# VH-VL binders against ADP-ribosylation factor GTPase-activating protein AGD1 (AGD1): the designs that were tried, part 11

Target 1, 225 residues: ADP-ribosylation factor GTPase-activating protein AGD1 (AGD1), of Arabidopsis thaliana (Mouse-ear cress) (q9fit8r1to225)
Amino acid sequence: MHFAKLDDSPMFRQQMQSMEESAELLRLRCLRFYKGCRKYTEGLGEGYDADIGFVNALESFGGGHNDPVCVAFGGPVMTKFTIALREIGTYKEVLRSQVEHMLSDRLLQFVNGDVHEVKEARKRFDKATITYDQAREKYLSLRKSTRLDVAATIEEDLHSARTTFEQARFHLVSALSNAESKKRFEFLEAVSGTMDAHLRFFKQGYELLHQMEPFINQVLAYAHQ

## First folded at step 15 (VH-VL)

Design r115 (from r107 with heavy chain S105T)
Fold by OpenDDE, look of step 17:
Structure r115 (fold): chain C 225 residues (1-225), chain A 122 residues (1-122), chain B 112 residues (1-112)
Amino acid sequence: as target 1 above (225 residues)
Amino acid sequence: QVQLVQSGAEVKKPGASVKVSCKASGYKFTDYYMHWVRQAPGQGLEWMGYINPDSGGTNYHQNFKDRVTMTRDTSISTAYMELSRLRSDDTAVYYCARVPWYYDTHGWFDPWGQGTTVTVSS
Amino acid sequence: DIVMSQSPSSLSASVGDRVTITCKSSQSVLYSYNNKNYLAWYQQKPGKSPKLLIYWASTRESGVPDRFSGSGSGTDFTLTISSLQPEDFATYYCQQYYNYWTFGQGTKLEIK
């Protein structure tokens, strides 16, 4: 939905209200999604910590490079594995950061920025509308017997009120249009970017561990002798 | 006294253009929207569009959007409506009418011009 | 477009009669924001321009006789002439100005 015209009419105002309602619904969705994103990123952080803990434990189990017992347990391969896991941990941190930046921050910006601006613009518009209506009523109440100076003052007030009203209307429309634009493009970019971030994460991890495949096979073969 | 005085009757051929004028007096011309309405013989009233005399902004009915042009000359408080590519079914009395609501697109029409008869015939 | 339907299309009455004309809109012309009905009534005599009688569905224009009254809300409206006078024989139109501007087809009031 977009504004085809900027004329002040009941239909126009209804359209604005409809858009505002839509924006509010989207705001609520964004907040819920944001909460989910935060939990996810927190989980990624916790997962990272757990991963490091596991790596440390495995390194401890493998002992030093010159430990015969370690060699019997596949020490060299375990060392390669722990190095790889640490590297993958860095990838996980990158993923976490990307989700925060590309998705969570954008959601929050939409809620606290774009939608908030719509709400503020509405308040200003409502105020301006009241003032303008009052000024119009006064103007329409003028009589032939009304003093010219009084009439002039009332007319000036009406002009001023009209200007303010028009400005407020423009700002509200602009704010709504901006919010609508972000709905279409900003979130698509954010979501697609997040998908790509995940793909990269798993690809990098896979490629790194795939390099170990010959060693893993060797150790497995040995273990099954 | 608020008055709208329109130009005289016009006779046009199909395909021609007609320009009707509406001179306003008795009020501040730029403070009110000017609308145009036509009435075919023995028929009802059909809204054509309006102009904001202050800004020159216009809004036309879709049926006329491609053929009608509304303009104004603020120096002489006169609004104009030009209809092009005239057809026989454009034969009608054309009225200008003021919206008595200050700077409002919404409103009733008061007063009306006396009307301009436009006849389109071969 | 909002379609305005008047009833009847024509009627005959005598001086002194009470006359009622109805107008129905295809959509509500009541604006919830200001609780006003965007409906007007006009009188048109032959060869003359329409004249405003009623606006906001029930507000009588200055100079209009008290015998004219408008009522209704939403989609159903009525123009009433309490006691018909000789000068009241004319065509009457309802008009909505809620969404653009559309007119009823008119009601011709003739002398019986």
Scores: ipSAE 0.027, ipTM 0.542, lowest interface PAE 4.1, mean pLDDT 88
Fold by ESMFold2, look of step 15:
Structure r115 (fold): chain C 225 residues (1-225), chain A 122 residues (1-122), chain B 112 residues (1-112)
Amino acid sequence: as target 1 above (225 residues)
Amino acid sequence: QVQLVQSGAEVKKPGASVKVSCKASGYKFTDYYMHWVRQAPGQGLEWMGYINPDSGGTNYHQNFKDRVTMTRDTSISTAYMELSRLRSDDTAVYYCARVPWYYDTHGWFDPWGQGTTVTVSS
Amino acid sequence: DIVMSQSPSSLSASVGDRVTITCKSSQSVLYSYNNKNYLAWYQQKPGKSPKLLIYWASTRESGVPDRFSGSGSGTDFTLTISSLQPEDFATYYCQQYYNYWTFGQGTKLEIK
């Protein structure tokens, strides 16, 4: 939603309110998405821990050199399996980190940062509006008989209040424009990057296991003897 | 003390242009938006547009946008409204009016000029 | 544009009467952030320019007698003259300045 007119008017202020309401609706959706993303990345982290535990158990079961269990599992191929399983765990941790940085962190920044800044900018704008309206009321009430020092103070306060009001107004416009930009561009990029991270994860896993196929067949052939 | 004094009555033929002046006194001319409003004989009031006398920026009602030009000369505290391609239904009293709410487009009108009668007849 | 509808279009009354003029807008003219109704009332006598009576719906302009009062909020507004005087016979207009500037059609107040 582009600001059609930057002059202060009731219509301009209503446009700002409309954008604030849209940002709040998106914040609620982002909060739910963030919670889902946090559960997912926590699951990946727990899965990594489980991968390490599984590999450690497999290594312990296999024992050492010349152990009959080690011979039954094909010795050096067993070591290749445990190395590969650890490496898959590493790919999972990379995926967890990528999802956290590309999506979870951006969702949290929007919820706690960008929308918070809109709310703070609104508060400053409301205060500046009240102060400016009060200064305008005093200026409207000036008479030719008003003392010169009182009139000068009222005029100085008016110009100061106008400066503060315009700064607060354009700060709020800036905060709203930033939040609107997130709605249009940044979230699409973040979701797409997350999908690409999953693609890379599965490609790495597939290529690793594909390279293991001859060793898998070797162990199966040995076990059937 | 605060006054808006407009130029005198005009009689024009269809197709001509008219330029109405509005001289402000008793206040800082650039602090307040100036509006133009017209009133056809026996009719109500119709807003035409405004000018920011500080910047010279204007905003016109859609019905007048292609025929009206609003200008000002800050050195003599005077606003102008020029309406071109006049028609018989442009016959009206034309008022300038100040928004006394400091530097705001949206406010009430006080004072009004005395009005300028423009008669468009063949 | 926001349409302003006045009622009645014409009214006859006697000196001393209480009169009420109603103005309705097609949209709310209350700006919630400053809590102001962007509504004014004007008096116009024949051959004269309009004269401001009331702004912000209920604030009386300096020099306007206290028998004039404005009330209402949002879409429904009322101008009341509590005890009509001989100088009050005129046409009265409401006007919104919330979104552009539009006027009611006027209420002509005549002597009975």
Scores: ipSAE 0.482, ipTM 0.789, lowest interface PAE 2.3, mean pLDDT 87

Design r116 (from r107 with light chain Y31F)
Fold by OpenDDE, look of step 18:
Structure r116 (fold): chain C 225 residues (1-225), chain A 122 residues (1-122), chain B 112 residues (1-112)
Amino acid sequence: as target 1 above (225 residues)
Amino acid sequence: QVQLVQSGAEVKKPGASVKVSCKASGYKFTDYYMHWVRQAPGQGLEWMGYINPDSGGTNYHQNFKDRVTMTRDTSISTAYMELSRLRSDDTAVYYCARVPWYYDSHGWFDPWGQGTTVTVSS
Amino acid sequence: DIVMSQSPSSLSASVGDRVTITCKSSQSVLFSYNNKNYLAWYQQKPGKSPKLLIYWASTRESGVPDRFSGSGSGTDFTLTISSLQPEDFATYYCQQYYNYWTFGQGTKLEIK
């Protein structure tokens, strides 16, 4: 818990406000980053489509036919290439999915979940504060001549309002603490995970293409004869 | 009339404990926070902590957190402050003071008890 | 902790004099929500408990003579006694209740 002390004081309230402001700033940053992530994943999707298009074109050219012309320029080897390229395309799709799930979705969850909860808690707190203040004013306005039943009601209302106020305060603090906790660990994990996804993407692609290297060399050697 | 009446003077040895009482009258005991403040001879005022007589909740100054215990008996409108592991520098006049409830923990002290002199000497 | 610093530590004056005591806080005790200064002034006579004089920096407690007034905002505060009376010789303390409770070191007002 970020708060060392939970005593309701002006200082405490200012601290809450400061944390809320920080959370709001982070929300904005998350949204901007989210937009960037979406653009990236969209690009990956488009890239995947283009990759598949290229594979299909190559297949149509020679990778999927056994006609003499196709065989003459290495059709069987091209089939290996098309299979490999198609597989690489799947790696891209995996990367896209991972970025979306590990990063974009988490950013959105922080914005629409954790920060949103802070905002809702603030609204409740503000409302409770107003109610409590009103109840207090009524109580302070009591006169000695006030009917006992009226005074009792006003006092009861004050106690009720205070309880609600304290509950709202607690919820706001909890929401802020939760948001702060997420700030420290959630994003680092998400970003690091995304980086790992990229590493795996390139490693898998490299390894697969490396397996094709003998065939590439074979065809090149043939072509240069 | 609102009054806070504290227990009498105490003389204690180092390492001992002292418990001071503060009896409230003239108002609803549970509606106001009860604070404790001490004053060493010739020195200023030092806030020790407070208790919510209604809930029993307490908040102590960090300097006293491990040695002070504040309690209350609502049936007799009395607050208690116990200080343990007494040292010579704990020699002081100890005051109870009321904080207006309508400002929760944001209030000033009014009224004050008459004070309890606690002397710690070997 | 908010540190409260009073000036002077001691003051000698005569009956009828205008007396001013200053209190400075290490940080602002003005709360923006209600625009109130969480500052109080107390009077303490020898062998007696402190007595509330001023709260909210400038509001005089009931029963306190008009000659006592509090002013200031934020970090700088002043207690003024317009015309010193014999019964006013005492030690005065400022107190903040913005963040917990801390007191100034006190100002001893002595008879000249």
Scores: ipSAE 0.448, ipTM 0.753, lowest interface PAE 1.4, mean pLDDT 92
Fold by ESMFold2, look of step 15:
Structure r116 (fold): chain C 225 residues (1-225), chain A 122 residues (1-122), chain B 112 residues (1-112)
Amino acid sequence: as target 1 above (225 residues)
Amino acid sequence: QVQLVQSGAEVKKPGASVKVSCKASGYKFTDYYMHWVRQAPGQGLEWMGYINPDSGGTNYHQNFKDRVTMTRDTSISTAYMELSRLRSDDTAVYYCARVPWYYDSHGWFDPWGQGTTVTVSS
Amino acid sequence: DIVMSQSPSSLSASVGDRVTITCKSSQSVLFSYNNKNYLAWYQQKPGKSPKLLIYWASTRESGVPDRFSGSGSGTDFTLTISSLQPEDFATYYCQQYYNYWTFGQGTKLEIK
């Protein structure tokens, strides 16, 4: 939603309320998405740990002393395989870090930071509005018979309440504009960056295994004999 | 006594312009929005727009936005409404009216000016 | 635009009668934030400018006789004159100020 004018009207206030409701619905969707992203990045981290564990087990099996099977697994062919597995694990850690930084952290920042600021600005605006309306009601009831000292106090309170109201209104509009801007631009950027990170991960993995193809063919040819 | 006093009746030909004045007294002119409303003979009331006398900011009804200009002179507490390219169906009484709710365009009207009759005839 | 429909368009009544005039808006003019109905009533005598009677749907302006009262909320509003007087001959308008400013078509009240 776009603010067509910054004057204070029933329609303008309903536009602000509509934007606040939209931001809260988005916050709930972002929270659900954040929890999904956290589970995904935890899975990548567990996958990395599993890769290291698998490589360690393979090296231990091949590193057993006088056993001919252990010597074969400690030989040059199996060393190339264990090196490749460790590199794949490194690619997973890079992907995990990229998803966390580009998407997960930004989702959490919106949920816990930007929407909180909107709620605080709304609270201040509501308080200032009540004070201003009360001051305007008192000012509306002024008569020629009102004592000058009472009238002066009412007018002073009115000007103070107007100043506080306009400041609170500006701060609420600013907080809403900031939240709307992040929803329109930063989330698209974060998702697109995450897709690019996955593309790079699979491309690196393909190039690594492609370079391994001659060694794979040698091992398969030997095993066929 | 809060009072709005408008300029006198006008007779115009189609295609001309008219500028109606509205002089405020008895209150702080810049504290309250000023609206303009017209009433064709035997017809109801039609809102035309408003001016904030403090800032000079305006808001016009869609039907008038390309022909109306609302201004003010704060030194003499006077609002103006100018309607250009007059048509015969612009024949009406034109009123200024104050919103007595402090510094808010959205409110009821009190007081009204006495009205300015504008007649557009060939 | 919020359309304001008044009923009746005209009526005749005798001095002392209770008179009701209704006004319906095409959309609610109740702003839930402040619980106010953005609705006013005006009296206009022939050759004169409108005079405010009631604002916020039910708040009588200072100096308006207590025989005038306003009621209703949301989309349905009523102006009541509890005991009609000879000076009440006029046209009556409702007006919303919730979204822009629109008026009912008027109700012409003639004293029999």
Scores: ipSAE 0.312, ipTM 0.730, lowest interface PAE 4.0, mean pLDDT 87

## First folded at step 18 (VH-VL)

Design r126 (from r107 with light chain N99D)
Fold by OpenDDE, look of step 18:
Structure r126 (fold): chain C 225 residues (1-225), chain A 122 residues (1-122), chain B 112 residues (1-112)
Amino acid sequence: as target 1 above (225 residues)
Amino acid sequence: QVQLVQSGAEVKKPGASVKVSCKASGYKFTDYYMHWVRQAPGQGLEWMGYINPDSGGTNYHQNFKDRVTMTRDTSISTAYMELSRLRSDDTAVYYCARVPWYYDSHGWFDPWGQGTTVTVSS
Amino acid sequence: DIVMSQSPSSLSASVGDRVTITCKSSQSVLYSYNNKNYLAWYQQKPGKSPKLLIYWASTRESGVPDRFSGSGSGTDFTLTISSLQPEDFATYYCQQYYDYWTFGQGTKLEIK
């Protein structure tokens, strides 16, 4: 939402609040999604470990030995299988890493960075508002009988407070605008990138296993004789 | 007594510019925003924009952003509104008005200047 | 922009009459933070500048006679003259200052 109007009006303030509320809702959604992503990546990690365990077991069984028994039931072919399966395991790890980096980290960055900045900016704005109001009250309370030096100080304080207030307002608006801009593009890119990572994962796996197909068929043919 | 005294009537040709002045008295000029409102003959009131006399900051209505310039001279407590590229439909009484809220952009208008008639005719 | 709509556009009345003018805003001008309605009423006599009558929807400006009163909240507002005086024949405008500044089209009060 491009603030078309930056005038300090009730409408403007309400718009800011509305945007903040929206940002908060998005923060909550991001956290939930992040939790889901974390669970997924943990599962991928566990899956990888299991895959490696399976490969190691197969290797121990026949894929890494040149003993007569191993050779008799196709040890060399088993070695090809173990190599391929190990490679596939690496693809899973890559997928895990990609999901973590492209999605989980971005979600977390949005929550801990962009939304957090909005909250901090709001705090500063609120504080500045109070200070400005106080300074204004003091200024308005000045009497003709007030000492010139005191009056000058109060006036200076008012100007300073106003400047701070305007800066704080600007920062809050900027933070909100930044959060909103990320909302539109960042997540879509992250999710789409994640989907692409999955596609690559399955393509690579398929291609590798497809290369093993002749060996699989060979062994199967042999076994069925 | 708080008073806003505006400059005299103006007659201009289409395409010309007009600059109206508003002299403030009876209060601290920089403590209040100065707004400009116009009123076409037999029509309602239209807000044009305002200036912060202290900082010189301005905010114009979108309908006038490209043609209006508001300025001030704090030394003589005078605000100016210049409207360029005048059209026949710019014929109106132009008012300056003070917002009585200290250092706030929003509020009601009090008092008003006496108005300046600007006539745009070929 | 907030659109202000006044009713009626014109009204004829006699001295001593109770007169009511209504103003509707296209959106609420009530600010929840301070619970104030950002609405003002002005009186304008022919050839004269507008004069403030009411601000915050119901607060009468100093020097304004008691016969003038403002009421309403949110989007519906009313200016009431309890007993019309000869000097009250004029055009009246409502104005919101919630989101920039916009005026109603005016209500011309004429003598019957």
Scores: ipSAE 0.553, ipTM 0.794, lowest interface PAE 1.0, mean pLDDT 92
Fold by ESMFold2, look of step 18:
Structure r126 (fold): chain C 225 residues (1-225), chain A 122 residues (1-122), chain B 112 residues (1-112)
Amino acid sequence: as target 1 above (225 residues)
Amino acid sequence: QVQLVQSGAEVKKPGASVKVSCKASGYKFTDYYMHWVRQAPGQGLEWMGYINPDSGGTNYHQNFKDRVTMTRDTSISTAYMELSRLRSDDTAVYYCARVPWYYDSHGWFDPWGQGTTVTVSS
Amino acid sequence: DIVMSQSPSSLSASVGDRVTITCKSSQSVLYSYNNKNYLAWYQQKPGKSPKLLIYWASTRESGVPDRFSGSGSGTDFTLTISSLQPEDFATYYCQQYYDYWTFGQGTKLEIK
């Protein structure tokens, strides 16, 4: 929270408005980033679908008992290749899911949750401000000739309006502070987690193919006899 | 009418403390913020801080924050300002002043107390 | 802090004169929400507490003579005494209440 002065004052209200404007600008940047992230995860999903299609085509190409192509590509050789290729596709789907969870979902929470709460708190604050201003004006306009029952009602309304105004003001401060705090830490964690997910994806792919390397070399040697 | 009456003049030694009182009358004490302002001899006005007499919440100017304490007693409609570790340059007239706007720290000052002269000399 | 600069620091004038005191703030004290300038003027006579003259930059407090007027907006403000009277010889302060409370250094109005 960056509020140095918590008094309701012209400067305090301008500081709140400045923070609201900053949050809205960041919301727009988060929306653009989210759309880029969705496009990327759609590409990963389409890539996974393509991986499965490629494996299915390879399995079909190797079918048939009498086909010379089937003899060359059939049996346990193709089974090992198709199993490995399916596993690589599975790693890609895990990456897609991790990017969605670690980055896409957090961007949406900021846009639809945290900034939305700021906007709702602002609306409640503005409404409470109008009611309180009106109650203050009535109270300060009281005359000695005002009936005691009317004066008591004006004072009761003033107290109620004050309580509601202070609650709404502090709720807006809290929503702004929460959005500012999440801005600093949540995006750092989200981007870093996405990079780690990519590291794990490539490491798993490398380890799988590396452990297959002797088999790949054996098959290549056979094919060049 | 609305009136702020302060305690009498005080003479203090360097290092001592002083506590100035400000008794309010003619209005509901807890509805209006009370401020303290001082004026060194031949000098201008220097804002020290305020108290919300309803909640007891305070806000002090940075120059006084480590030495000033503002309190109130709502049962006798009286605000207090205590300044500790007095120095010779704390010699001044100390005023209380009300913001005449319901429950708002920000406003002009009306009325002012008559002032309390605090002299710090060895 | 919003710094309030008054001009002149002292001024000599005769009864009947028109005098003008200026006050400049380091930042605007106009609050756009309510379109008000958060500025007041005080008169202080020797040995007395300050007395409110003007608030909201131009609104005269009840009981203040019509010869006192305030004008200006934003950062530049003036207090004008249209026809100086013997009781007007005093020190005058501007004050902002937009962000905390700061006073000008004062303008001492003296008899020639």
Scores: ipSAE 0.242, ipTM 0.624, lowest interface PAE 4.2, mean pLDDT 87

